# Designs tried in a protein design chat: VHH binders against Flagellar brake protein YcgR (ycgR). Part 132

Target 1, 263 residues: Flagellar brake protein YcgR (ycgR), of Thauera aminoaromatica (c4kar8)
Amino acid sequence: MAELSTPSPASPAPLDGGRGDELEKFTLRGARQILQLLQDLITHRGLITAHTGGGHSFMTAVLKVDEERGRVVLDPSPDPQANRRALAAPRLTCVTQLDGIRIQFPLVGLGEGQDKGRPALFAPLPAEMLRLQRREFYRLQVPLAHELSCLLKAEDLARKPVEVSARVIDIGAGGVAVVVPTGAAEFVIGGTLPACRLALPDGEPIELDLEVRNLNRQTQRNGTEQLRVGLRFAALPRAADTRIQRYIFKTERALNAKARGGL
Short names: E, the ipSAE of ESMFold2; O, the ipSAE of OpenDDE; V2, 0.75 times the mean of E and O plus 0.25 times the DockQ between their complexes.

## First folded at step 19 (VHH)

Design NA13 (from LB5 with S30D; framework vhh_7pa5_2; at its last fold request DockQ between E and O 0.70; V2 from the best seeds 0.81)
Fold by OpenDDE, fold request of step 20:
Structure NA13 (fold): chain B 263 residues (1-263), chain A 121 residues (1-121)
Amino acid sequence: as target 1 above (263 residues)
Amino acid sequence: QVQLVESGGGMVQPGGSLRLSCAASGFPFDSYWMSWVRRAPGKGPEWVSTISDSGGSESYADSVKGRFTISRDNAKNTLYLQMNSLKPEDTALYYCAREFYEDFGPWFDHWGQGTQVTVSS
């Protein structure tokens, strides 16, 4: 009976995706600033996606900031299983927006309890909060017409090497999201796909290593399942980064022009 | 400016049906994945459904699977949620949301003011 070694939960990725130096100027660490931002999220009833790792997430919101106790109070999920996962997670990655600004922050030391007789989640105040304007962190949903693809070097269930051409649906400085047919390859969260090839419209494919960070199942209208895969760039050369940024910028500009009736 | 405006909410009896609409403007709607999220009174928010940019793929929360259908008309810049066999537990404010998928997973960068759905006898 070979003990299927439960893959050790992949260590939560740094908030900065390895771009720590570049993102430091957008990171709030002041207690007052953090408190204010959390209060703003309460006031605006911000919808927060909390990621627990392992490809799982749940929706939440900040209910209260307890400054005296130094803790934040969150809505639990209506799904008990999601709450169990949250409590078991070493860290939550919380992502939301306020006035079009992306807000990201980690929570550690999550506990459950009651607030005013209602179930609630509790965590110490975040030590840091990242605020990113769109111009500061480009993330593009790739238009269908561009047919952007990434050749993934993966393994099948038998650990045989396979190459999968995957449609890129999202692209940013930190990584890409792709869609693949279910069963095309075996993806393991925390695993690395070496020597993949990202095809951009403006030149030769970019060779890079990709880390599998998230998996999400989708169902097609015909009943066929697809897999969305969140991939992080393990190491991105500066020249490749520049090309990706240029593509994103150019595409966003074109899309916005079209939306305004200019094309 | 990105705008999402939900409509079609109302009061319905258990077992009834309702169709929600979301009018999108200020961005190329046909290039984005879209989602529905809901928040019931006194409860945390909950993801309901997501649809791809082309409408070719969909996903649903287990709580609504088989009862709700997400769809879109890209020519009209409109997202829909057909809700059948409604239950009291479906009572919530329903939000239309623009979805991104990053390395850490899905998140929403814009949502509307919501439309109220009340299921009551």
Scores: ipSAE 0.913, ipTM 0.970, lowest interface PAE 0.5, mean pLDDT 91
Fold by ESMFold2, fold request of step 20:
Structure NA13 (fold): chain B 263 residues (1-263), chain A 121 residues (1-121)
Amino acid sequence: as target 1 above (263 residues)
Amino acid sequence: QVQLVESGGGMVQPGGSLRLSCAASGFPFDSYWMSWVRRAPGKGPEWVSTISDSGGSESYADSVKGRFTISRDNAKNTLYLQMNSLKPEDTALYYCAREFYEDFGPWFDHWGQGTQVTVSS
């Protein structure tokens, strides 16, 4: 994570990484299964990223499960500001891994207190946990050599239209992430970028509407700054989805073959 | 299988320096953004720094800015953390982590066992 302060929307944008209908078969709702999965995260000392909305997150871990009270107990952040944002957030999106499998769960009703004399965060047990073991739902990390790009139709600081060609660093069923020089355009979390163009290796560029979901500031080697922009597909025609999924599948197979042959 | 192996930890006096390394294998290292995360005794984990896939961009937690430098060598599949002006509060187990980025932001799908850094007199 490399999140920086970002402009806040009037209301929090949705905090998910995929479509709920397609994910239902990977969603655990049984209390016993949820407790077992949380206990596994404790045992494996899982590093959890908790997203509070507005482009903010902090790291945490599950300290224990209090079955009698129906609560999960989490490490507070070493950063007091992160703890204040977490306590103010209506919902946390917690994401981690277990055995290389993405684990994601919401926490609502977060409070602070102490556990055996140490500061801790508390929340009711999640009503659901996602255990996403299908790689086709993971975002592909785009190889540098592919030079995949997206033409963004954005606005400058004066609200005038501007086009920015941005390198795509990852791509999945739900969106892309890109890098742009700071100041090339103004991006606001929750804002929309209509009629952007994604250039895949085969065929004409795909016209896509994109929503800005996350902004991370980075410092380049020459001292200038760039911005990593997380973008969600607002609407995705089936033909565009098919081309994106085929690119992802072909690229993943090629990368896996190189990794095995390059050992 | 994905492997991340941290090394270079040790004991150092306040004001000293250490360089951590992370050897990566089993995946296309140069396609991934990489991070350092640390866990101090009795505390929760804390993000330290992130470097882009090319190594051309980087970011740092406020607590380490100006003192720590992240870098990578994609030809050697190795991530580095140069830590200068070390303080007792930098005492922690340091993890090398592989980053995924979703529309809600980054998360980590793999990390190593960590390397211990202890800053004391």
Scores: ipSAE 0.779, ipTM 0.920, lowest interface PAE 0.8, mean pLDDT 85
ESMFold2, look of step 19: ipSAE 0.751; ipTM 0.904
ESMFold2 (binder alone), look of step 19: mean pLDDT 84; pTM 0.839
OpenDDE, look of step 19: ipSAE 0.874; ipTM 0.959
ESMFold2, fold request of step 20: ipSAE 0.777, 0.775; ipTM 0.918, 0.927
ESMFold2 (binder alone), fold request of step 20: mean pLDDT 84, 84, 84; pTM 0.843, 0.837, 0.844
OpenDDE, fold request of step 20: ipSAE 0.850, 0.911; ipTM 0.969, 0.970

Design NA4 (from LB5 with S31T; framework vhh_7pa5_2; at its last read DockQ between E and O 0.81; V2 from the best seeds 0.83)
Fold by OpenDDE, last read:
Structure NA4 (fold): chain B 263 residues (1-263), chain A 121 residues (1-121)
Amino acid sequence: as target 1 above (263 residues)
Amino acid sequence: QVQLVESGGGMVQPGGSLRLSCAASGFPFSTYWMSWVRRAPGKGPEWVSTISDSGGSESYADSVKGRFTISRDNAKNTLYLQMNSLKPEDTALYYCAREFYEDFGPWFDHWGQGTQVTVSS
């Protein structure tokens, strides 16, 4: 009876995407700061996307902060299945914005109950909240005209190596999002795609390892299905990081200038 | 400054139709994926639909699939939501939202004040 070693639950990806040292300055750990930020989210009726892992997410909002009990109260999803997934998840990754600043925080120990006679989700107060104030951590939507691509080294359903050229739709310091045709490759969340090539306009492609972190199905008007794939940089050389950041800043500046009528 | 202004909401009878609009300004609209999100009274928010930057790809919540159509006019910096066969359950404040997709998945970095849709007999 070979004990099938239950694959150790993939350690929840750090909020910092491996950039722990750089993000520490933007991480709130103080109880008072966390409470205030959560209260601000309530005041501003912040729309929160909660990620349960496995490519699933649902929308929520902070309803209440219970300081006495040390818990946050959230809106449940109108979708019961989403709530079930949330409750089963070891960690909820919550993402939103306040005044244009990205806010990200984990919730663990999610439970369900009632608040003032209404269904609600409950969790202990987050131990940390990330407030990204600096532009270097901005995510860029890649203009279509730039035609950024990433050559993905993946496997097909038969585990045969395949190369897929994927359009890059989002890029940031932590990774890229790409669009691929459905069926082009088999993507497994938590899997690594080694020796991929990210094409930037300013030079030779960057070779890097990518971790598959999220999958989302999209349907085209013509009925063709596509996949959005969220990819994390597994290990990004400093030189590559610099190039990516330069591209992001340059592009953002150009786009903003154009939007302001400066062209 | 990024601005999103929703309009086109109102009161309709069940089975009726509405077309929502979202006027975008302060950013290069044609570069961004856009979404509709709604929040019904006393309920949590829910994602409704997403459209790609070019309008080439769309996605819908199961609750609205086949009834709602998301579209965009990049020349007019406007996002649309055609809502057909409306149901009382569609009563909500509808937000247009700018969508990003990261390693953890989709999220919204901006949304408007919303437009109220009420479906009632």
Scores: ipSAE 0.917, ipTM 0.971, lowest interface PAE 0.5, mean pLDDT 91
Fold by ESMFold2, last read:
Structure NA4 (fold): chain B 263 residues (1-263), chain A 121 residues (1-121)
Amino acid sequence: as target 1 above (263 residues)
Amino acid sequence: QVQLVESGGGMVQPGGSLRLSCAASGFPFSTYWMSWVRRAPGKGPEWVSTISDSGGSESYADSVKGRFTISRDNAKNTLYLQMNSLKPEDTALYYCAREFYEDFGPWFDHWGQGTQVTVSS
């Protein structure tokens, strides 16, 4: 039987240190733990979102684990462009859930090939997997009625300063996501928005530097476009962090009470 | 406990229509962006459509744009997918999914068991 022609996956590259110091205790690095989680995703047929960068992603699933070759095998996208982006990306960020628990892992060195005569994507086993059992570390989905806003200090298409008041749709310890009209300002992934102001209910707005992490375009019912902008906090002062966590806690408690329903 | 229950699937001829529903419970439905995802026989999962928390914006995969319409009724905690001009390629198990957003972008933290749509002559 002819063997599939696949690139030998490189050993998992060391990941740069970064965000997630508070998440390190939920990060699994043992080979046995990683193999078991991947097998559980196969067994439960987990729906995985694979992010390729630049606001692009595709859906996939783990087809199998080849422990002897140290590889994971994934479904390709039915969209050939998504597959090309995945193969060109320096890494994929894969995210899914298992029994309501967030599972996240990087894949590097993605290649294409065949698995038993069907197209497949291959990558070395991840060197780490996040298994986030504590849902309070997830971003809070902000109720529409709160009108939580962030004043963004951005630039327009001509690179002139503009201020954009943006509705905050979610907030967590590491950042916020907002929605803005597409033409309100120019946003570039990796760009910095200095001196933005986050309006929390308690006290004066917080001045924060923000970094653009993700852009997601949507079409509004009236035909105009809007952006969902993922923003990371830079150098968050401790007092600001405390105020943000207090808001999250109070709001989450109120939302949980509503979700149980008044009798 | 978060619960998402899809319904409205069935067998339909090419060119026909179906309306899928997803009943949501156990969470504040109106604060979440919601999506439809499908899995065709022998293929991996495919994103279909997403609707914002307010219902004010929506997006579609190219393969369904112009034929499918996502909608929601936040008062009834229900997500819908109106599927028109159905093709055999639309045959799949359809899931409704609850979306979270992170620095890398959206992901799904819950989905239902799905409702089967079969388009055949």
Scores: ipSAE 0.765, ipTM 0.916, lowest interface PAE 0.9, mean pLDDT 85
ESMFold2, look of step 19: ipSAE 0.745; ipTM 0.916
ESMFold2 (binder alone), look of step 19: mean pLDDT 84; pTM 0.838
OpenDDE, look of step 19: ipSAE 0.862; ipTM 0.958
ESMFold2, fold request of step 20: ipSAE 0.764, 0.764, 0.738; ipTM 0.924, 0.915, 0.912
ESMFold2 (binder alone), fold request of step 20: mean pLDDT 84, 84, 84; pTM 0.842, 0.839, 0.842
OpenDDE, fold request of step 20: ipSAE 0.870, 0.912, 0.913; ipTM 0.968, 0.970, 0.970
ESMFold2, fold request of step 23: ipSAE 0.762, 0.740, 0.743; ipTM 0.918, 0.915, 0.916
ESMFold2 (binder alone), fold request of step 23: mean pLDDT 84, 84, 84; pTM 0.841, 0.840, 0.843
OpenDDE, fold request of step 23: ipSAE 0.906, 0.898, 0.897; ipTM 0.971, 0.970, 0.970
ESMFold2, last read: ipSAE 0.723, 0.738; ipTM 0.908, 0.914
ESMFold2 (binder alone), last read: mean pLDDT 84, 84, 84; pTM 0.848, 0.841, 0.846
OpenDDE, last read: ipSAE 0.899, 0.903; ipTM 0.970, 0.969

Design NA5 (from LB5 with S31N; framework vhh_7pa5_2; at its last read DockQ between E and O 0.80; V2 from the best seeds 0.84)
Fold by ESMFold2, last read:
Structure NA5 (fold): chain B 263 residues (1-263), chain A 121 residues (1-121)
Amino acid sequence: as target 1 above (263 residues)
Amino acid sequence: QVQLVESGGGMVQPGGSLRLSCAASGFPFSNYWMSWVRRAPGKGPEWVSTISDSGGSESYADSVKGRFTISRDNAKNTLYLQMNSLKPEDTALYYCAREFYEDFGPWFDHWGQGTQVTVSS
């Protein structure tokens, strides 16, 4: 069985640097811990989403760990274009779960080859893996009944200013995701939407600058198209952060109380 | 405590139809976007379809567009996949998956054991 001959790097691949300082407590860097976690993903047949940047991703799984060569072996996508994007990407952000706990790790230096006569992807072992054991750091999936909204100050296809009221589908410390009709505005990954307004149940709407991070197209039941837009908060004021965290905490407590049969 | 239980798989001839179900419990099902993912024998997993929390919008992999329809019943906490015009290439273990969305995009924090679909003559 041929194996990829790419030399191993001197240092393992680093973790994606999203909310680095808050997430450092949940970051594993011990070689033995990383190897055991990857082996657990193999044993549990973990379904991994690998994000290649530019709003693209594909599904994969860890096939094996080559401890001697310091490499992880992954399934390729059945979509050849996804494989080409993965090989061209400077970094893959791999995300999955183990026992309901979010597992996230970066892979760099991805190459292709064969494992036991089958196509496979290879990468150096990650230098670190996130194991997020605190569910309260996950984004809150906003209940439909809350009808939480965000007024987006964007541009249409003709670059004319437009305001779009968008339903917020999730919210966390670092951002929100919203849904909008596809024709309502032009969104570009990396673009900035200044002075948007997030409407929380209490108090005045929060004025926020937002950065477009991801676009995901969906078809509505009436046949028209809809976008799911991933938005990052830019320079969130402390008062705004406090109100957002308060909303998340209260909503999670209410959801937990209903799961236990509370009123 | 979170449970996703797929059912409705089986053997079917090429060109046939099959309807998969996924019973959800232990979480507020109507708050989550849900997906189907499949794993063919000897191959890696492949995303199939996603449906919004309300059921008002959906998306499909190119390989299944026009043949598969995702749906949900939030009152019954159930996700469905209607599969028509089945091909041998659709042979796979089909998983029901719960989705989260981050700034890098979607990922799945839970899935079931899967239900086997086999398409052969």
Scores: ipSAE 0.790, ipTM 0.922, lowest interface PAE 0.8, mean pLDDT 86
Fold by OpenDDE, fold request of step 20:
Parts: C-alpha cells; sequence; structure tokens
Structure NA5 (fold): chain B 263 residues (1-263), chain A 121 residues (1-121)
C-alpha cells in the first residue's frame, strides 16, 4: 500500500512574486496607514477574495478593525468548508480594490469566534498592505482577437511528457493565466513547467519556466470541462519582461482608445 | 471610467424566478470574464457564478448550481443571471463584478452598487 504522500501544501508565494524591490514603494507598513486602509475598506464595503492556497478561495469583507486588540474582524464564508480551509491555512492572501486600485495583504494567525453574537473570523492586523497604483503591475485580460497562446511543457497522468497549447486569458508582470482542456495534462500546484513558450504578437515566442500556482475548473456550454491555470513566471529575463510590459501597455492603450470612440 | 449597473432585483415568492441584468460601460466588456457575487443580510459575501469573455464557459457555486444560469450579450454590453427555483436563502444584494485570474486565483477589480433580491412568502 504505497502511502500516497499528500503533496505538501505549496508554501504560499511571497506577495511580491520575487519583485520585492519594485513593490516596496507600493507597500504600506505604517500602522496608521494600514488602519486607515482597512477602515476605508469597511466604509466602501469592499469585496475581498481571500485565498487559502491549494487553489481555494472564498469571499469576505472587513467587518471591524479592533485597534485595541490589534486585530481585524472578517466575515466568515457561508460555506463551512471554506472556513475550515481558511482556519487551517498558514496564511490568507487577501485581494480587493479601492477606487480601482488593487489592494493585497496577507493575514496570518486566523481564528474564529463571535462578534456581537455573530460568527466572525479574527486575525492580527496585517504587517503590510500592498497598494498598487502604477500601471506596471496591471493585469491585462487578453483580447480574444489577439489569440495569445502559451505552449506548456507538462506531463499527462502517466507522467509522459506532453505539449499543450493553451490560450492565455490574463497576463501580467508576474505571470499568466491560461485555459486548457481538462485531461490535456496533469497540473500540480507548486509544480514547475520548464521551457514553456509564450507567444506574443510582436515577435518570436518567449521561452520561460512557469510555476503552477492555481487551478480552477470551468464548464463549457456543451458540457465539456476546461481548466483555468494560474501560472507564475519562475525566472523571467529582463528582455522578456520588457516585451511583456510593452505588450500590456500597447494593448491597454488600444483598448482605452477604442472605448473612447477613437477607433 | 468602468461602470457596472445591476438591475432586475425585486421581491419574489419561494419557487419563483427572477432575471438580473448588469449594464457594463467604460471598458471593452467582451474582453473580460464576469461574475456575480451576493451578500445576504448579516452574512459574508459569496461568489455565485462566473462566465468567460466569449460566454463559452461557466462556473457556479454549489448553492446555486442547477437553478441559476449566467449569460452575456457582448453586443449589448450586458451580463445576466437567470435565477429559477428561488429560495429564501437566495435573499441577498447581488453584485456584478469584473473578474481577473492571477497566480493566486480569481479576484474582482470592479463591481456595481448591487441589486436587491428578496425571496419571501
Amino acid sequence: as target 1 above (263 residues)
Amino acid sequence: QVQLVESGGGMVQPGGSLRLSCAASGFPFSNYWMSWVRRAPGKGPEWVSTISDSGGSESYADSVKGRFTISRDNAKNTLYLQMNSLKPEDTALYYCAREFYEDFGPWFDHWGQGTQVTVSS
């Protein structure tokens, strides 16, 4: 009876995706700033997606900031299983927006309890909050007309090497999201796909290593399932990064121009 | 400026049906994955459904699967949620939201003011 070693939950990726130096200027560490931002999220009833790892997430909101106790109070999920996952997670990655600006922060030491007789989640105040104001960190949803693709070097269920051409649906400085047919390959969260090829419209494909970070199942209208895969760039050469950024910028500009009636 | 305006909410009896609409403007709607999220009184928010940019793929929360149908008309820049066999537990403010998918998973960068759905006898 071979003990199927439950793959060790992949350590939560750093918030910075390895770009710590570039993100430092957008990182709030001051207690007052953090408190204010959390209060703003309360005031605006911000919808927060909390990621627990393993491809799981739940929706939440900040209910209260308890400054005296140094803790944040969150809405629990209506799904008890999501709450169990949250409590078991070593870290939550919380993502939301305020005034169109992406906000991201980690929570550690999550506990459950009651606030005013209602179930609630509790965590110490985050040590840092990322407020991404610059376009350089924008995530672009790829227009259908661009037909952007990524050739994934993966393995099938039999661990046989396979190549899968995947549609890129989202792209940013940190990675790409792709859609693949279910069963085309076996994807393992935390696994690395080496020597993949990202095809951009403006030149030769970029060779890069990708780390599988998230998986999400979708159902097509015909009943066929497909998989969204969140991939992180493991190591991106500077030249490749520049090309990706250029593509994103150019595309965003074109989309905005069209939206304004200019094209 | 990105705008999402939800409509179609109202009061309905258990077992009834309702169709929500979301009018999108200020961005190329057809390029984006869209979602519905709801928040019931005194409860945390909950993801309901997501649809791909082309409308070719969908996903649903287990709580609404088989009862709700998400759809879109890209020519009209409109997202829909057909809700059938409504239950009291479906009572919530329903938000239309623009969805992104990153390495950590899905998140929403814009949502509307919401439309109220009340299921009551």
Scores: ipSAE 0.914, ipTM 0.971, lowest interface PAE 0.5, mean pLDDT 91
ESMFold2, look of step 19: ipSAE 0.771; ipTM 0.914
ESMFold2 (binder alone), look of step 19: mean pLDDT 84; pTM 0.842
OpenDDE, look of step 19: ipSAE 0.853; ipTM 0.959
ESMFold2, fold request of step 20: ipSAE 0.787, 0.772, 0.761; ipTM 0.925, 0.918, 0.914
ESMFold2 (binder alone), fold request of step 20: mean pLDDT 84, 84, 84; pTM 0.846, 0.850, 0.842
OpenDDE, fold request of step 20: ipSAE 0.869, 0.912; ipTM 0.969, 0.970
ESMFold2, fold request of step 23: ipSAE 0.765, 0.761, 0.767; ipTM 0.906, 0.905, 0.912
ESMFold2 (binder alone), fold request of step 23: mean pLDDT 84, 84, 84; pTM 0.844, 0.845, 0.843
OpenDDE, fold request of step 23: ipSAE 0.901, 0.896, 0.856; ipTM 0.971, 0.970, 0.968
ESMFold2, last read: ipSAE 0.750, 0.775; ipTM 0.915, 0.919
ESMFold2 (binder alone), last read: mean pLDDT 84, 84, 84; pTM 0.842, 0.843, 0.845
OpenDDE, last read: ipSAE 0.902, 0.912, 0.910; ipTM 0.971, 0.971, 0.970

Design NC4 (from LA106 with S103H; framework vhh_7n9e_1; at its last fold request DockQ between E and O 0.38; V2 from the best seeds 0.72)
Fold by OpenDDE, fold request of step 20:
Structure NC4 (fold): chain B 263 residues (1-263), chain A 119 residues (1-119)
Amino acid sequence: as target 1 above (263 residues)
Amino acid sequence: DVQLVESGGGLVQAGGSLRLSCAASGFTFSSYAMYWGRQAPGKGREWVSGISSGGGSEAYASSVKGRFTISRDNAKNTLYLQMNNLKPEDTALYYCAKQDYEHGYFSYWGQGTQVTVSS
């Protein structure tokens, strides 16, 4: 019974590169920029989740950048099977965080060898690196007392339009995560939910288009299964953006004040 | 064990059509959203299309929207991709992927099927 090594739960899933237009502004392609970012990863000893495909990943780190040979040196997994998968993979997707910034980059042409007498993995320098700054990807956990909701316009199994009132569990400048009852509507990553309504405490609901980015099944303490839906703001009016930012800022301040014993 | 087996690829002329199939086994197919991705030579894997578990919702990459149609037959545990008006830039290895509801994304399991579009 080969114990399917359950991928470590904490590894952020790679962002789909196919949504290229929106991520383009965050994508570094300059050789100098790439080298600098890799050096920063080395300096900070950032742990990297390397995705090998098929739902498999392992923890690694950038050990060295070999500029002369145009390659990166990675720390191999202690799991020989993970290393075999990595070497067999046509592409490695590396995901990490540096100072709250999500970093994602592909490596292709992975090989194994030795660096200074130690086993190492080698790959050509990435052609691009995605750098997502905190402001856009920071998600505020919404206090339960705020009871934020989002009215989702979706479709059911019969492709009939349905409206689902979903509780917002986290919010950021780029989107929201909501929870819905299992079977309330049909969701798919990449799907668009037009003319949804986000309810904020400070006024009338905000009408906005949402895109499904991730889908998680969660079991509640009571045993009830729920679907967590990660949603991106597909089109956000400036006024709405301002309101969302204001809410986030105000809430963060309140939470921080409470944490400091001031409230 | 989860298995996804892609088929239906081949050589076609520009403007031609193909229908890809993905046979799924080792899991409750009807309970999972399914996806198509592709990898062109020298490029990374890109998302192409997705369909919800019940087939009530579909999504497409902008590059294939209006030309490709995703569908599924839950009784046959099969995912389909109808590709019309194929272009040379559609040349790629095509993969089907299963939703990963634990991690929130999707995973490719198969070996893919080659689609080659000649000019």
Scores: ipSAE 0.889, ipTM 0.968, lowest interface PAE 0.4, mean pLDDT 89
Fold by ESMFold2, fold request of step 20:
Structure NC4 (fold): chain B 263 residues (1-263), chain A 119 residues (1-119)
Amino acid sequence: as target 1 above (263 residues)
Amino acid sequence: DVQLVESGGGLVQAGGSLRLSCAASGFTFSSYAMYWGRQAPGKGREWVSGISSGGGSEAYASSVKGRFTISRDNAKNTLYLQMNNLKPEDTALYYCAKQDYEHGYFSYWGQGTQVTVSS
């Protein structure tokens, strides 16, 4: 039984339920709060990783919320086996991000049907949703004007060292995402990039060991490919962490001040 | 469209070696990073190793580093895993996987090849 389109175990994993008391203050249980958050996911058109157990998951989205019938409607997978696993699972754990904030919720009683003549998955509204607004899970979208960059120390086709200057598009406590021209270096999920240099607006660049976690292609209008590389900080010294948090805090404050100006 | 066919598994005594192959078709093999994963009885699927599209960068899970070597032959559209000094805990169904640049992860397509290591 070959599995198609199933993400590897390296995909985003659900948070451990054994930390229930610590996560309780981020857990929404009110019906109105849950409905509002689900509607925000619909409006944002957020892509959701749905975990079916056994290390399997598929990508989906919330298509709508039927308040009168108390159910949520999900986009089915194009892979029929993923849909079969989802329908057989006792619980579907959905994980996504909204405005840099991690969101997680369970769905039980998943069923198959049609919505306006199109295949759909549906389930009762979740009894709870986790909206984890914490420093360690937050990702700041870096303003282009900051020209934030990271010098990657990678390898070429001949396994020879190459340096690639990459634009940083988001940053958080755990890592960065960057963009590079396709073919600038050889990247693989799980690969390590030692002694890279993250350039923040103040002070000297930070030396960081990075690990590749995600690789996405972005095709520009002229047909050339760029590569989005998701990178984890492998060992983040306290001084580096402090500087990163200071940058995030200052940038958030500046962005929030603009929003209060009536924009 | 995409096909990945694993082979080279078998029964081997602890300390032995096996070489796995993954024949790829239905896509431009040389444009994709490729991976090996495995699934032991009663466990979830575990990433084992990866290799960049041109072969310039390799990565390994800590449990196999120093014992396993990933390689690829882009002219033959084939991915390899050389497994040395095999241990009973390496017993698993081994799969190769293709990078999914749309979603940023990688995906398994084949039925896998069984490796059984006796003590």
Scores: ipSAE 0.776, ipTM 0.940, lowest interface PAE 0.7, mean pLDDT 84
ESMFold2, look of step 19: ipSAE 0.764; ipTM 0.937
ESMFold2 (binder alone), look of step 19: mean pLDDT 84; pTM 0.847
OpenDDE, look of step 19: ipSAE 0.848; ipTM 0.951
ESMFold2, fold request of step 20: ipSAE 0.772, 0.657; ipTM 0.936, 0.902
ESMFold2 (binder alone), fold request of step 20: mean pLDDT 85, 85, 84; pTM 0.852, 0.864, 0.851
OpenDDE, fold request of step 20: ipSAE 0.865, 0.886; ipTM 0.969, 0.969

